# VHH binders against tRNA(Met) cytidine acetyltransferase TmcA (tmcA), part 15

Target 1, 213 residues: tRNA(Met) cytidine acetyltransferase TmcA (tmcA), of Nitrosococcus halophilus (d5c1k8r405to617)
Amino acid sequence: VAVERLDRDALVRDEATLSELFGLLVLAHYQTRPYDLRHLLDGPNLSVYVMRYRGHVVATALLAAEGGFVEETARGIWEGRTRPHGHLLPESLAAHLGLAQAPRLHCARIMRIAVHPAVQGQGLGTHLVDTIIRETGGEGLDYLGSSFGATVELLRFWERLDFLPVRLSVKRGATSGAHSAIVLHPLSSSGQALVKRARERFLVHLPHQLADP
Short names: E, the ipSAE of ESMFold2; O, the ipSAE of OpenDDE; V2, 0.75 times the mean of E and O plus 0.25 times the DockQ between their complexes.

## First folded at step 5 (VHH)

Design c60 (from a8 with Y52D; framework vhh_7mjh_2)
Fold by ESMFold2-Fast, scan of step 5:
Structure c60 (fold): chain B 213 residues (1-213), chain A 124 residues (1-124)
Amino acid sequence: as target 1 above (213 residues)
Amino acid sequence: EVQLVESGGGLVQPGGSLRLSCAASGFTFSSYDMSWVRQAPGKGLEWIGRIDSGGDTSYNPSLKSLVTISRDNSKNTLYLQMNSLRAEDTATYYCARDLTYEYGSETTGYFDYWGQGTTVTVSS
């Protein structure tokens, strides 16, 4: 099954693909209404990837471009004075891991991944993300990342794709000690240096995070 | 291994009620949020609703008055109660493990495991 990056101008004219995409994305983000999905897809920094089987969209991933801030904005994020909307990875790395230069780098966050239930267990999600890694490596991005509710299975899924955990945080109001995770995959030499520093800081603080449920 | 197995589907008369079950195994069921999703013949997937690990529910506004989601952690079972069934409720119904996470105004997440589905046909 081939992975395809959609041309957004063509997508708005392809009602069949758009309808199938909306169905899959609502599954991945069950609280998203059709209006919210359209608004998200109209964003200038969004990329849409799909896999088709016999003409039908059976898997998709949404990527949001983040980072690339000038020094003054990056310092504001690091100091906790500013929180730009839609820049989750650089904000988390700068404000919570103390990586002051992280917001200056260019990244993409994998916001949503969805695979149709009829074709689950066939490695489509893995193939989709693996293809995205190869394609984005050529686009001048420094790193990729994702944020999700942490389970052993999800951490293992991302680790198999060479994404490294760099943050675990406790979700407030959870009945159990639920954790969220951030994982990163480096693309450039600057990205490699950032991910290495993020990983070092994560490992130093991991025992303290695990001690607090 | 994680397994989700739906049951309780079948033929039901218009205006009737039906309860679907989803038996979970291979993970700590009580620690996970769970969702129900359906797909009518020839149509896309439609999210029905979610129950979190604490027992709080949220529903598709189009379906909220017609369905109730509950769970029994002692039996590792998720339920979907459906009332006042109509022909348009004919669909394959899936349960799914729900990993949606909220950070500020951003929602990130997905369903990592699904059941095989159970078919509900509403017909006289």
Scores: ipSAE 0.125, ipTM 0.525, lowest interface PAE 5.9, mean pLDDT 81

Design c73 (from a8 with N60A P61D; framework vhh_7mjh_2)
Fold by ESMFold2-Fast, scan of step 5:
Structure c73 (fold): chain B 213 residues (1-213), chain A 124 residues (1-124)
Amino acid sequence: as target 1 above (213 residues)
Amino acid sequence: EVQLVESGGGLVQPGGSLRLSCAASGFTFSSYDMSWVRQAPGKGLEWIGRIYSGGDTSYADSLKSLVTISRDNSKNTLYLQMNSLRAEDTATYYCARDLTYEYGSETTGYFDYWGQGTTVTVSS
C-alpha cells in the first residue's frame, strides 16, 4: 500500500478522512473533541502521513518540525533560559546533553505512529517510517527523532530502522513506566555529526542510566 | 511473544451490563499502562479509557459514568465493566498496551500491541 503525505489545507475540509485519522490515532490528549485534532493539524509545523486500504486510513504518522533557531535562541535553550513549546528534540539535546548547536539544526519529531489492529504485523509501520526517512531527507532536514516509553520491543523497532538511542530518562509526569527514550536518525552531514556526538555522550553515561534492578 | 486476548463479548439487551476481560502474556503486565478502545461498525476507533500501572484510571469524558477499568496483576488480566448498555455501544472492543507519555503540555506515545478484539452487540 502506498504512503501519502496529506495536504493540510485539504485535510481540514475533509471530514471523512479527519474522522478516520482521529479514530486511528485514539489520542487521549485530543480524544474528546474533533476540534482539538483540527486545531493541532492547523499548525504549520505538522505533517500527516497516511496509508490507505480500500479508501480507508489504516496507518498514520504525525511529524512535528522542530529546531531551526537563530543563534541567540539556540543559546537560550542550551542555557535553560528559553523553552519553546513543541521543540522536544533540540531542547533535550541542548539542555540535557550539552549540545549547544543542536537547536540550530532542522529536524522533525515523529510524534505518533498508529496502525489499525486488523493489519498489524504486516510491516506497514516499517514501510511508513521508511518512506518518511526518504522524503524528509529530500526536504533538507538534518535529522529525525522520536520520544517514547522505553521497552525492549520499541527500542528494537526503531533500531532496525537505524534510529539510535541517545537518551534514557525517568518520566516527569504522573504516567506509568520507568524510562522514556529518545532515538535519532541522521539525514544530512550536519545531522550525522550531531547524532555521532549525541551517541558518544549517551554511551559514556549508559552504564549509569541503566543501573537499576 | 506478546499476546493480548479479549473475551466476554456477546449479545446483550439494552440497559444490561457486561464485563470484558483481556488476558495478557509475554511481558511484565504489571509494569505497563493498558487501554481499552472500541470500533463501532462503519466508524473509526474510539478510545474508552486507560489504567496506569499504578492503578489510577482516566476515561473519555463521554464514557466516564458508564464504564470502569480495572486490572488484576496476579492474573495478568485487564477488565472493562460496562453498565447501562445502549445500542450505540455495539462495537468490537480491543485492549492495547499503552506507551503514551506526557511531557509538559505534550503527549507522545504509541499503542504498540493490540488484541484481536471481542464483539459486543446491544440489541433487543
Scores: ipSAE 0.125, ipTM 0.517, lowest interface PAE 6.0, mean pLDDT 80

Design d02 (from a8 with T108F Y110L; framework vhh_7mjh_2; at its last look DockQ between E and O 0.48; V2 from the best seeds 0.00; counts 0 for: pae E 12.1 > 2)
Fold by OpenDDE, look of step 6:
Structure d02 (fold): chain B 213 residues (1-213), chain A 124 residues (1-124)
Amino acid sequence: as target 1 above (213 residues)
Amino acid sequence: EVQLVESGGGLVQPGGSLRLSCAASGFTFSSYDMSWVRQAPGKGLEWIGRIYSGGDTSYNPSLKSLVTISRDNSKNTLYLQMNSLRAEDTATYYCARDLTYEYGSETFGLFDYWGQGTTVTVSS
């Protein structure tokens, strides 16, 4: 099963693929309304990866390009004066870990990932992310990241893919006791430096983070 | 080994009711959120609803009036009660261990384990 990065223009004209994508993404992200998903897919900074089996989408990942801000904007983010919509990783790294230059680096956040039940347990998710790592690295991104509820299974999933936890935030609502987590994967030398620093700061401040209400 | 096994599917007449079960094993069932999803013939996957580890539920608005999700942690079993079934409810129904996360406007969903599915056919 091959991984394919979809052309946005072609995707807009391919109702069958869109339907399958929506099915998977809505399934995996149950709080995402179809309308919201449609708008999300229309975003200029989004990338869609799919895996097909017998012509049908059986896995997908949605990436959001983040960062790449000019110095003044980056400074504003770091100072908390600027909060750009849809730039979770740069904002968090700058604001929570004090990494002032983080917003200037280019990254992608894996926002969505879904695998069809018919092909579960075959490592497609892992393969999908591995491919994304390779391709985004080749495109000159500095790092990848993701944000999720910190379950053992998800932590292990990202760990197997060499993503490093750098943030552990407040518990997710009242229905779960899971903290949100941010994981990063370096792609460039700058990204490597950033992730290293993020990891160091994370470890130093982890006890305090865990004590947050 | 984590396993999810659905059961209870079958043929039912329109207007009828059906209760599906999902037997879970190989993990601490009570600690996980669980979801039901379905796929009708020739259609994409559709999320039905979720039950949190704490017992709260969330449903697809289009199906909320027709379905009830519950769980019995003592039996490691997830249930889907369906009432007033219609022909369009014909589908394969899956249970899944739900690792979906929501934070503000950001979400990340992952169903790391699925059952094999149980087929429900609604026909007169």
Scores: ipSAE 0.026, ipTM 0.442, lowest interface PAE 3.9, mean pLDDT 85
Fold by ESMFold2, look of step 6:
Structure d02 (fold): chain B 213 residues (1-213), chain A 124 residues (1-124)
Amino acid sequence: as target 1 above (213 residues)
Amino acid sequence: EVQLVESGGGLVQPGGSLRLSCAASGFTFSSYDMSWVRQAPGKGLEWIGRIYSGGDTSYNPSLKSLVTISRDNSKNTLYLQMNSLRAEDTATYYCARDLTYEYGSETFGLFDYWGQGTTVTVSS
């Protein structure tokens, strides 16, 4: 079962792949119409990874390229003067964790991972992320990250892949005690320094984060 | 071992109603968000809606008037009530453990465990 990064320009001609891709990326924030898939995939900063088995898409991951701001913009984000759309990790790290240098680094956010129900439990999600780590490291990115609803099982999944939690937040619409997590994986020496600082901030504030809804 | 088992599918006439169940085991059901997802023959997956661990719901706007999601934490069971069913509602219906996350104004989906599905056929 091979992992590939899709060429989005070629993808526009491949209705079967688009249909399978959209079906695996069940979107709560976007309606499931084909027009909504077009908007999702038209973002110039998006990358799509798929696993195929016998010609069918059996797993997908959707990534958003983020960060890489020049110094003046990065300071604006940190100081709360600038909120560029689609840069979730740089904004959270700078504005919420006070890590002023985070927006200058280049990263990718793993927005979604989906594995078809018929083939779950075979390590396909892990294989997808391993491939993503290898390719994004080869592209010169500084770190990877993701944000998700915190469970012990999901945190262990990410931890095995060397993604470490750096923030907990209350999930929208959840009862007290339910949290979303941000995890990071360093790719470069600058990324390692950022993740180290993010972990230091996280551990100082951890008792407070766990006590609040 | 996390397991989800759907039931309650079958043949129903147009205009009819049906309640699907999803039995959960192997995890603390009351602490997790859950979703219903369906797949019509030859089509992609379509998200129906989510019920948060706290009981709040969020629905696909296209289906909101037809469906109601509920949960019974004492029975570890998720429900999908469907009304006014039409032929286009013919599909395999899955329950999924929903690790959907939010940051800022965006909601992102991650469904880590799925049931085997139960088939609903709407036909005269």
Scores: ipSAE 0.000, ipTM 0.251, lowest interface PAE 12.1, mean pLDDT 77
Fold by ESMFold2-Fast, scan of step 5:
Structure d02 (fold): chain B 213 residues (1-213), chain A 124 residues (1-124)
Amino acid sequence: as target 1 above (213 residues)
Amino acid sequence: EVQLVESGGGLVQPGGSLRLSCAASGFTFSSYDMSWVRQAPGKGLEWIGRIYSGGDTSYNPSLKSLVTISRDNSKNTLYLQMNSLRAEDTATYYCARDLTYEYGSETFGLFDYWGQGTTVTVSS
């Protein structure tokens, strides 16, 4: 089953693909209505990957491009003076882990993964992410990441794909025991250096995060 | 081994009601959020609604007046009650374990296990 990155200009004209895609994406973004999701897909930083089987969209992933800031903006993010919308990974790495150069690097955040129930258990989600790793590395991105509610299942899912945990946090106002996690996968040599530093800081802070809400 | 098994589908008359069940096994059912999803012939998947581990529900706004989702943790069973059924409600109905996470801009969605589906046909 081949993985394809959708051309958004062509997608607007392909109502059948758009309908199938919105169905799969709304499963992952059920708080967002289909109309709102269509408007979100028009955003310049979004990329949609699909897998087709006999002409039907059976799996998809939604990615948001983040980072790539000039030095002054990166410094502002690191200092906590600037919090740009839609740049979760670089903001978290710079402001919360103290990695001042993280916002200068180019990354993509995997926001959604959906596989049609008729083809579940065939490893399509894993194949989809493996292909995205290869393609985004070839495009000159420095790293990939995701932010999610920390369950054993999701931590294992990402670990099987060689994504490394770099942050575990408790959300204020959430129910007790609620944790979120950030995982990263390096693509470039700069990304490898960043992920190594993030992992070193994560391992130092992990006992404090688990012991002190 | 995680298993989700839907039941209760079949032929119903327009205007009728139907309750679907989803029997869960192989995991601590009470600790997980669960969703119902349907697919009409020739159409894409359509999310129906979610029930949180704590019992609260969230619905597709287009469907919330027509459906009710409930759960019985003592029986490891998820339910979908449907009322005032129309021909356009003809679909395969799936239950799924829902790992979707949303907190402000921090979002990630994944359904990691699905049932095989049960077919509902609304026809006279």
Scores: ipSAE 0.458, ipTM 0.742, lowest interface PAE 2.5, mean pLDDT 83
ESMFold2 (binder alone), look of step 6: mean pLDDT 84; pTM 0.824

Design d04 (framework vhh_7mjh_2)
Fold by ESMFold2-Fast, scan of step 5:
Structure d04 (fold): chain B 213 residues (1-213), chain A 122 residues (1-122)
Amino acid sequence: as target 1 above (213 residues)
Amino acid sequence: EVQLVESGGGLVQPGGSLRLSCAASGFTFSSYDMSWVRQAPGKGLEWIGRIYSGGDTSYNPSLKSLVTISRDNSKNTLYLQMNSLRAEDTATYYCARDLTYGSETYGSFDYWGQGTTVTVSS
């Protein structure tokens, strides 16, 4: 099954594909509403990947492009003076993990992944992510990442895809006891260096993050 | 390996009732929240409801008067009881292991069954 990257402007005029994409996203995240999909499609940095089987959308991933800031802006983010909306990965790495050069690098955040139950066990989710890794690396991105509510199963899911945890924290507005996680996958040599540094800081600070809310 | 196997689908008359089962294996069933999801022919996917590991339930408001979700941890089995079935309930029904553990809804369903088909027709 081939992976296809869609143009979001063309997607809003393809009612059948949009309907199937929405249905699939509701499966992965049952609280996804039509309003939420419209809001996501309004984003200037959104990329949509799909897989089709017998004419139906059976897998999807939504990516948000982040980072790529000039030196002055990156310094502002690192120093806590600037917090650009929609740049979660570079903000978290620079402001919370102290990685001053992280906002200089180009990344994409995987916001959603969904695979239709009828095609489970065919390795489509793995193939989708593998294809995205190759394509985004070829486009000159430095790393990929995702942010999610931390469970052992979700951490294992991302680890099986070679995404490494670099942050665990208590997120504002979460129910009591809920933690959020950030996982990263390097693409370029600069990304490899960044992920290595982030991982080292994660392991050193993990006991403190568990002790402090 | 994690496996979920649905059963109990078939042909049923309008106004009838049907109970679907989902047999779970390869994991500690009692420790997980479980959901039911359906897909009608040519339509999108529709979440039906969830049963928490603790036994509480949460339903799609559009369906809560028509369905009941239950579980038997001693048999590693999830159930969906459906009443007053209509032609619009014709769909493939899936059970799924549900990783939504809190009010932050970054959660996804990580394992699904292959589905069982329900046809409501006279």
Scores: ipSAE 0.000, ipTM 0.225, lowest interface PAE 12.1, mean pLDDT 78

Design d05 (framework vhh_7mjh_2)
Fold by ESMFold2-Fast, scan of step 5:
Structure d05 (fold): chain B 213 residues (1-213), chain A 121 residues (1-121)
Amino acid sequence: as target 1 above (213 residues)
Amino acid sequence: EVQLVESGGGLVQPGGSLRLSCAASGFTFSSYDMSWVRQAPGKGLEWIGRIYSGGDTSYNPSLKSLVTISRDNSKNTLYLQMNSLRAEDTATYYCARDYTSGEYFGAFDYWGQGTTVTVSS
């Protein structure tokens, strides 16, 4: 099954594809916020990837481009004076991990991934993410990341794709969605240096019982 | 390995009731939120409701008077009780492991194979 990056201008004219995407994407957002696919697609920083089987969209991923700030803005984020809307990864890395130069780098956050149940178990989600890694590396991004409600299985899913955990919010008695994890995958040499630094800081702050059971 | 297996589907008459089950294995069931989703023939996926790991529930407002979601953590089983079924409820019903986390990342990472409910006289 081939992975395809959609042209957003063509997508708004393709009612069949748009309807199938809406069906896959609306599921996880139903109770968290009112969901409006039209509003989501208005963002100039959004990229949409799909996989089709027999003409039908069976898997999708949404990527939000983040970072790429000039030095003065990056310093403001690091110092906690500036909190740009929609730049979760650079804000978290600079403000919470103390990585002052992180907002200077260009990244994309995988904000949504969905696979239709009819084709589950065929490794489509893995193939989708693997293709995105290759394509975004070729576009000159420095790193990829994802932020999600922390579970052991989700961390294993991302780790199998060579995404490294760099932040884990821990709260005794917490449930799914009560705290978050951030995982990163480097793409450029600058991204490799950033991820290495973030990983080192993560391991220092990780509670002993999580690293050495 | 993570597995979700739905059961309890079949033919039911209009106005009837039906209870679906979803047997979970390969993960710590009690730690996860779980959802039910359905797909009617020729239509897209429709979210039915969610049960949080803590036991609270959230429903699609269009369906909340017709369905109840519950779980039995000792049996690693999720349930969907449906009442007053209509022809429009004919669909394949899926259970899914739910890791929706607000504005940051929301998705279902594992789904069952589905069980078919047909409402017909």
Scores: ipSAE 0.011, ipTM 0.284, lowest interface PAE 9.4, mean pLDDT 78

Design d06 (framework vhh_7mjh_2)
Fold by ESMFold2-Fast, scan of step 5:
Structure d06 (fold): chain B 213 residues (1-213), chain A 122 residues (1-122)
Amino acid sequence: as target 1 above (213 residues)
Amino acid sequence: EVQLVESGGGLVQPGGSLRLSCAASGFTFSSYDMSWVRQAPGKGLEWIGRIYSGGDTSYNPSLKSLVTISRDNSKNTLYLQMNSLRAEDTATYYCARDLTEYGSTYGTFDYWGQGTTVTVSS
C-alpha cells in the first residue's frame, strides 16, 4: 500500500477524501465540527499523508511544521517570554529541558496517526511513519517528534521506529491522568546533537522521578 | 499480545435493545480506559463513549440517553448496552483501548477489536 502526501489546496476542495480523512480522526471527550477540522487543514504548516485501499483512505498521519525561529524569537522562547501557539516541541525542549537552540531547528510534530481498525495489524502504521521519516529527512528537517499519553505499548511502538523518549510529564485530571511523553527522532546532524542532549537530560532526571513519586 | 474481541452483534428491530461485549486479553484491563466507536456504512468513525479505569463514564451527547457503557474487571470484559435502536444505528461497532488525554478533541486508541455488525431493520 503506497503512502501519498496530499496537496492541501486540492484536498480542501475534495469532499469525499476529507470525509474519509475526518472519519479516521475519531472525536473523543468533546464534540468537534467538520468546520473546525477544515480550518485546521487550511493552515500552511499542516501536511497530510494517507494510504488508500481501493480508493478509500485507510490510514493517515497529520504533521505540523514547527520551529525554524530566528535567534531573537528562540531566545524569547527559552527565557519563557514568548510562547508561540502550535510549536509544542521547540517550546517544550527550550523552556522545560533548557535547550536554548532547539527553536532554531526545523521539525515536524506528528499530531495524529490513525489506521482504520479493519486493516490494523498489517504494519500500515509502521510503513506510514517510515515513509514520513524518509521524506522529511530529504526536505531538510532536523527532527521529528510526537507527544502522547504514555503507555508501555505506545512507547514501544515509537521506540521500534527509533523515536526516543526525552520527556515524561505527570498530568492528572480527576478521571484520567498519567504521564505525557515526548519522543524525538533525529534527521540531520544538528537534530542528532539536539536529541543526544535531550536524552542525556531525560536519563539524569528519570531516577529522581521514579524514586520520589 | 493485546487482543480485543467484540461479540453480540446481529439483526434487531427498530425500538429494540442489544448488548455488545468486548473480551480483552494480553494486558491489565483494569488499568485502562476503554471506548466504543462505530462506523455506519459509507460514513466515518463516530465515538460513542468511554469508561475510565476508575469506573466513571463519558458519552457522545448525541447518544447519551440511548447507551450505557459498563465493565467487569473480573472477566476482563467491556459492555455496550443500546436501547431504543433506530435504523441510523446500523453500523460496525468497535471496542478500543483508550489513551485519549483529558481535554483532547481527537481520540487516541492503540488497540481495536475486529468489530461486530449491528443491523437495525424494519
Scores: ipSAE 0.012, ipTM 0.473, lowest interface PAE 7.7, mean pLDDT 81

Design d07 (framework vhh_7mjh_2)
Fold by ESMFold2-Fast, scan of step 5:
Structure d07 (fold): chain B 213 residues (1-213), chain A 121 residues (1-121)
Amino acid sequence: as target 1 above (213 residues)
Amino acid sequence: EVQLVESGGGLVQPGGSLRLSCAASGFTFSSYDMSWVRQAPGKGLEWIGRIYSGGDTSYNPSLKSLVTISRDNSKNTLYLQMNSLRAEDTATYYCARELTYGDEWGSFDYWGQGTTVTVSS
């Protein structure tokens, strides 16, 4: 099953693919029809990857390009004076781990991965992310990352793909003290330096981050 | 390992009612938000609703008058009660464990195998 990156201009006019993609993602915070999902996919910072089996979309990943801010904006993010919409990774690294230069770097956040139940357990999610790592390594990005509800299984999934945990925090409104995790994978030499510093700060402050709302 | 196993599907007449069950194992069921999702033949997946770990529910507005989601944490079981079933409710029904505990985009890390409901006379 090959991984393919979709042309977003063609995608918004492909009702069958959008319907299957929307279904896999299941927009939980509101009831989004395929028409509305097309509008969301118009953003220039979004990349869509799929795997097909017999013409049907059976796995997908959504990536959001983040970071790449000028020095003035990066300092504002680090100092907590600005919070640009859709820049979760650089904001978390600058504001919570104190990494003032993180917003200067270019990254992509893997926002969602979904695999159809009929092909669950076949390693498709692993193959999908592995392919994304290889493809994005050539695109001038400094690092990749993801944010997710922390479970042992998901932390193992990401660590097997060489993504390193750099933050754990309590989600507001979550019953039972559920935690959010951020994991990073370096791509460039600048990314390697950033991830190393993030990892060191995470390990030193792990008890503090578990208590951070 | 994590497993979700749906049951209770079958043939039902229009206007009838049906309760689906989802038996969960391999994780702390009470700590997770859970959803029901369906797929009609030849169609994409359609989200039905969720039940938060705290017991509150949220539904697809198109379906909210027809369905009720509940859970029994002592039995590690999720339920979907469906009433006033129509031919258009014919689908495979899946239970799913929520990935992000209510993050912006709905996503799931584990799904059941599905159970088929056919509404026909």
Scores: ipSAE 0.010, ipTM 0.313, lowest interface PAE 9.8, mean pLDDT 79

Design d08 (framework vhh_7mjh_2)
Fold by ESMFold2-Fast, scan of step 5:
Structure d08 (fold): chain B 213 residues (1-213), chain A 122 residues (1-122)
Amino acid sequence: as target 1 above (213 residues)
Amino acid sequence: EVQLVESGGGLVQPGGSLRLSCAASGFTFSSYDMSWVRQAPGKGLEWIGRIYSGGDTSYNPSLKSLVTISRDNSKNTLYLQMNSLRAEDTATYYCARDTYESGTYMGVFDYWGQGTTVTVSS
């Protein structure tokens, strides 16, 4: 099964593919409506990846391009003076982890990923992510990441895909012991250096964050 | 390790009712939101509804009057009650472990069952 990156302009006119993609995306957001999906697809920073089996969409991933700011904007993010809409990974790394140069780098955030149950256990999710890693690295991105509600199982899922935790934070409405997590995967040499610094800061502070849960 | 096993599918006459079960193992069931999803032959996936770890529910508006989702944390079991079944309800029904929290983060369904088939026909 091949991974395909869709042309967004063609996708909005392909009702069959859009309908199947909508079905998978509703699973990640219970309030997702056709209006919401079309507005996500209107974003200039969004990439859509799919896998098809016998003509049907069986896996998908949605990526949001983030970062790539000039020095003056990166400094503003690091200092907390600006918070650009749709740049979660660079904002978190610069403002919360103190990594001043993070917004200078180019990244993509995996905001949705879904695999159809009929192909569960066939390694399609792994193949999808591996293809995205290869393609985004080849396009000159510095790192990939994702943000999610932290459980032991979800952290293991992302670690099996070679994504490393760099932040845990408490969020409003979280149950006892629940945190939001950010995981990163480096693509370039600059990305590798960034992820290494983020991991060092994370690991130094982790014991204090886990105290008195 | 994590397993979800659906049961209760089969042949049902139009207008009938059916209750599906999903037996969960390998994780702390009570800590997770759970969803039901279906796929009719030759169609895409259709989300049915979700039950939060706290017991609240959210449904696809197109299906809300026809279905009820419930859970029994003591039995690690998720349920889908369906009433007034129509030929259009013929589908494979899946339960899935839900990682999404509304308004706070973006997640995915990380584990799915193998599905149970419901056929509505005379």
Scores: ipSAE 0.000, ipTM 0.263, lowest interface PAE 10.9, mean pLDDT 78

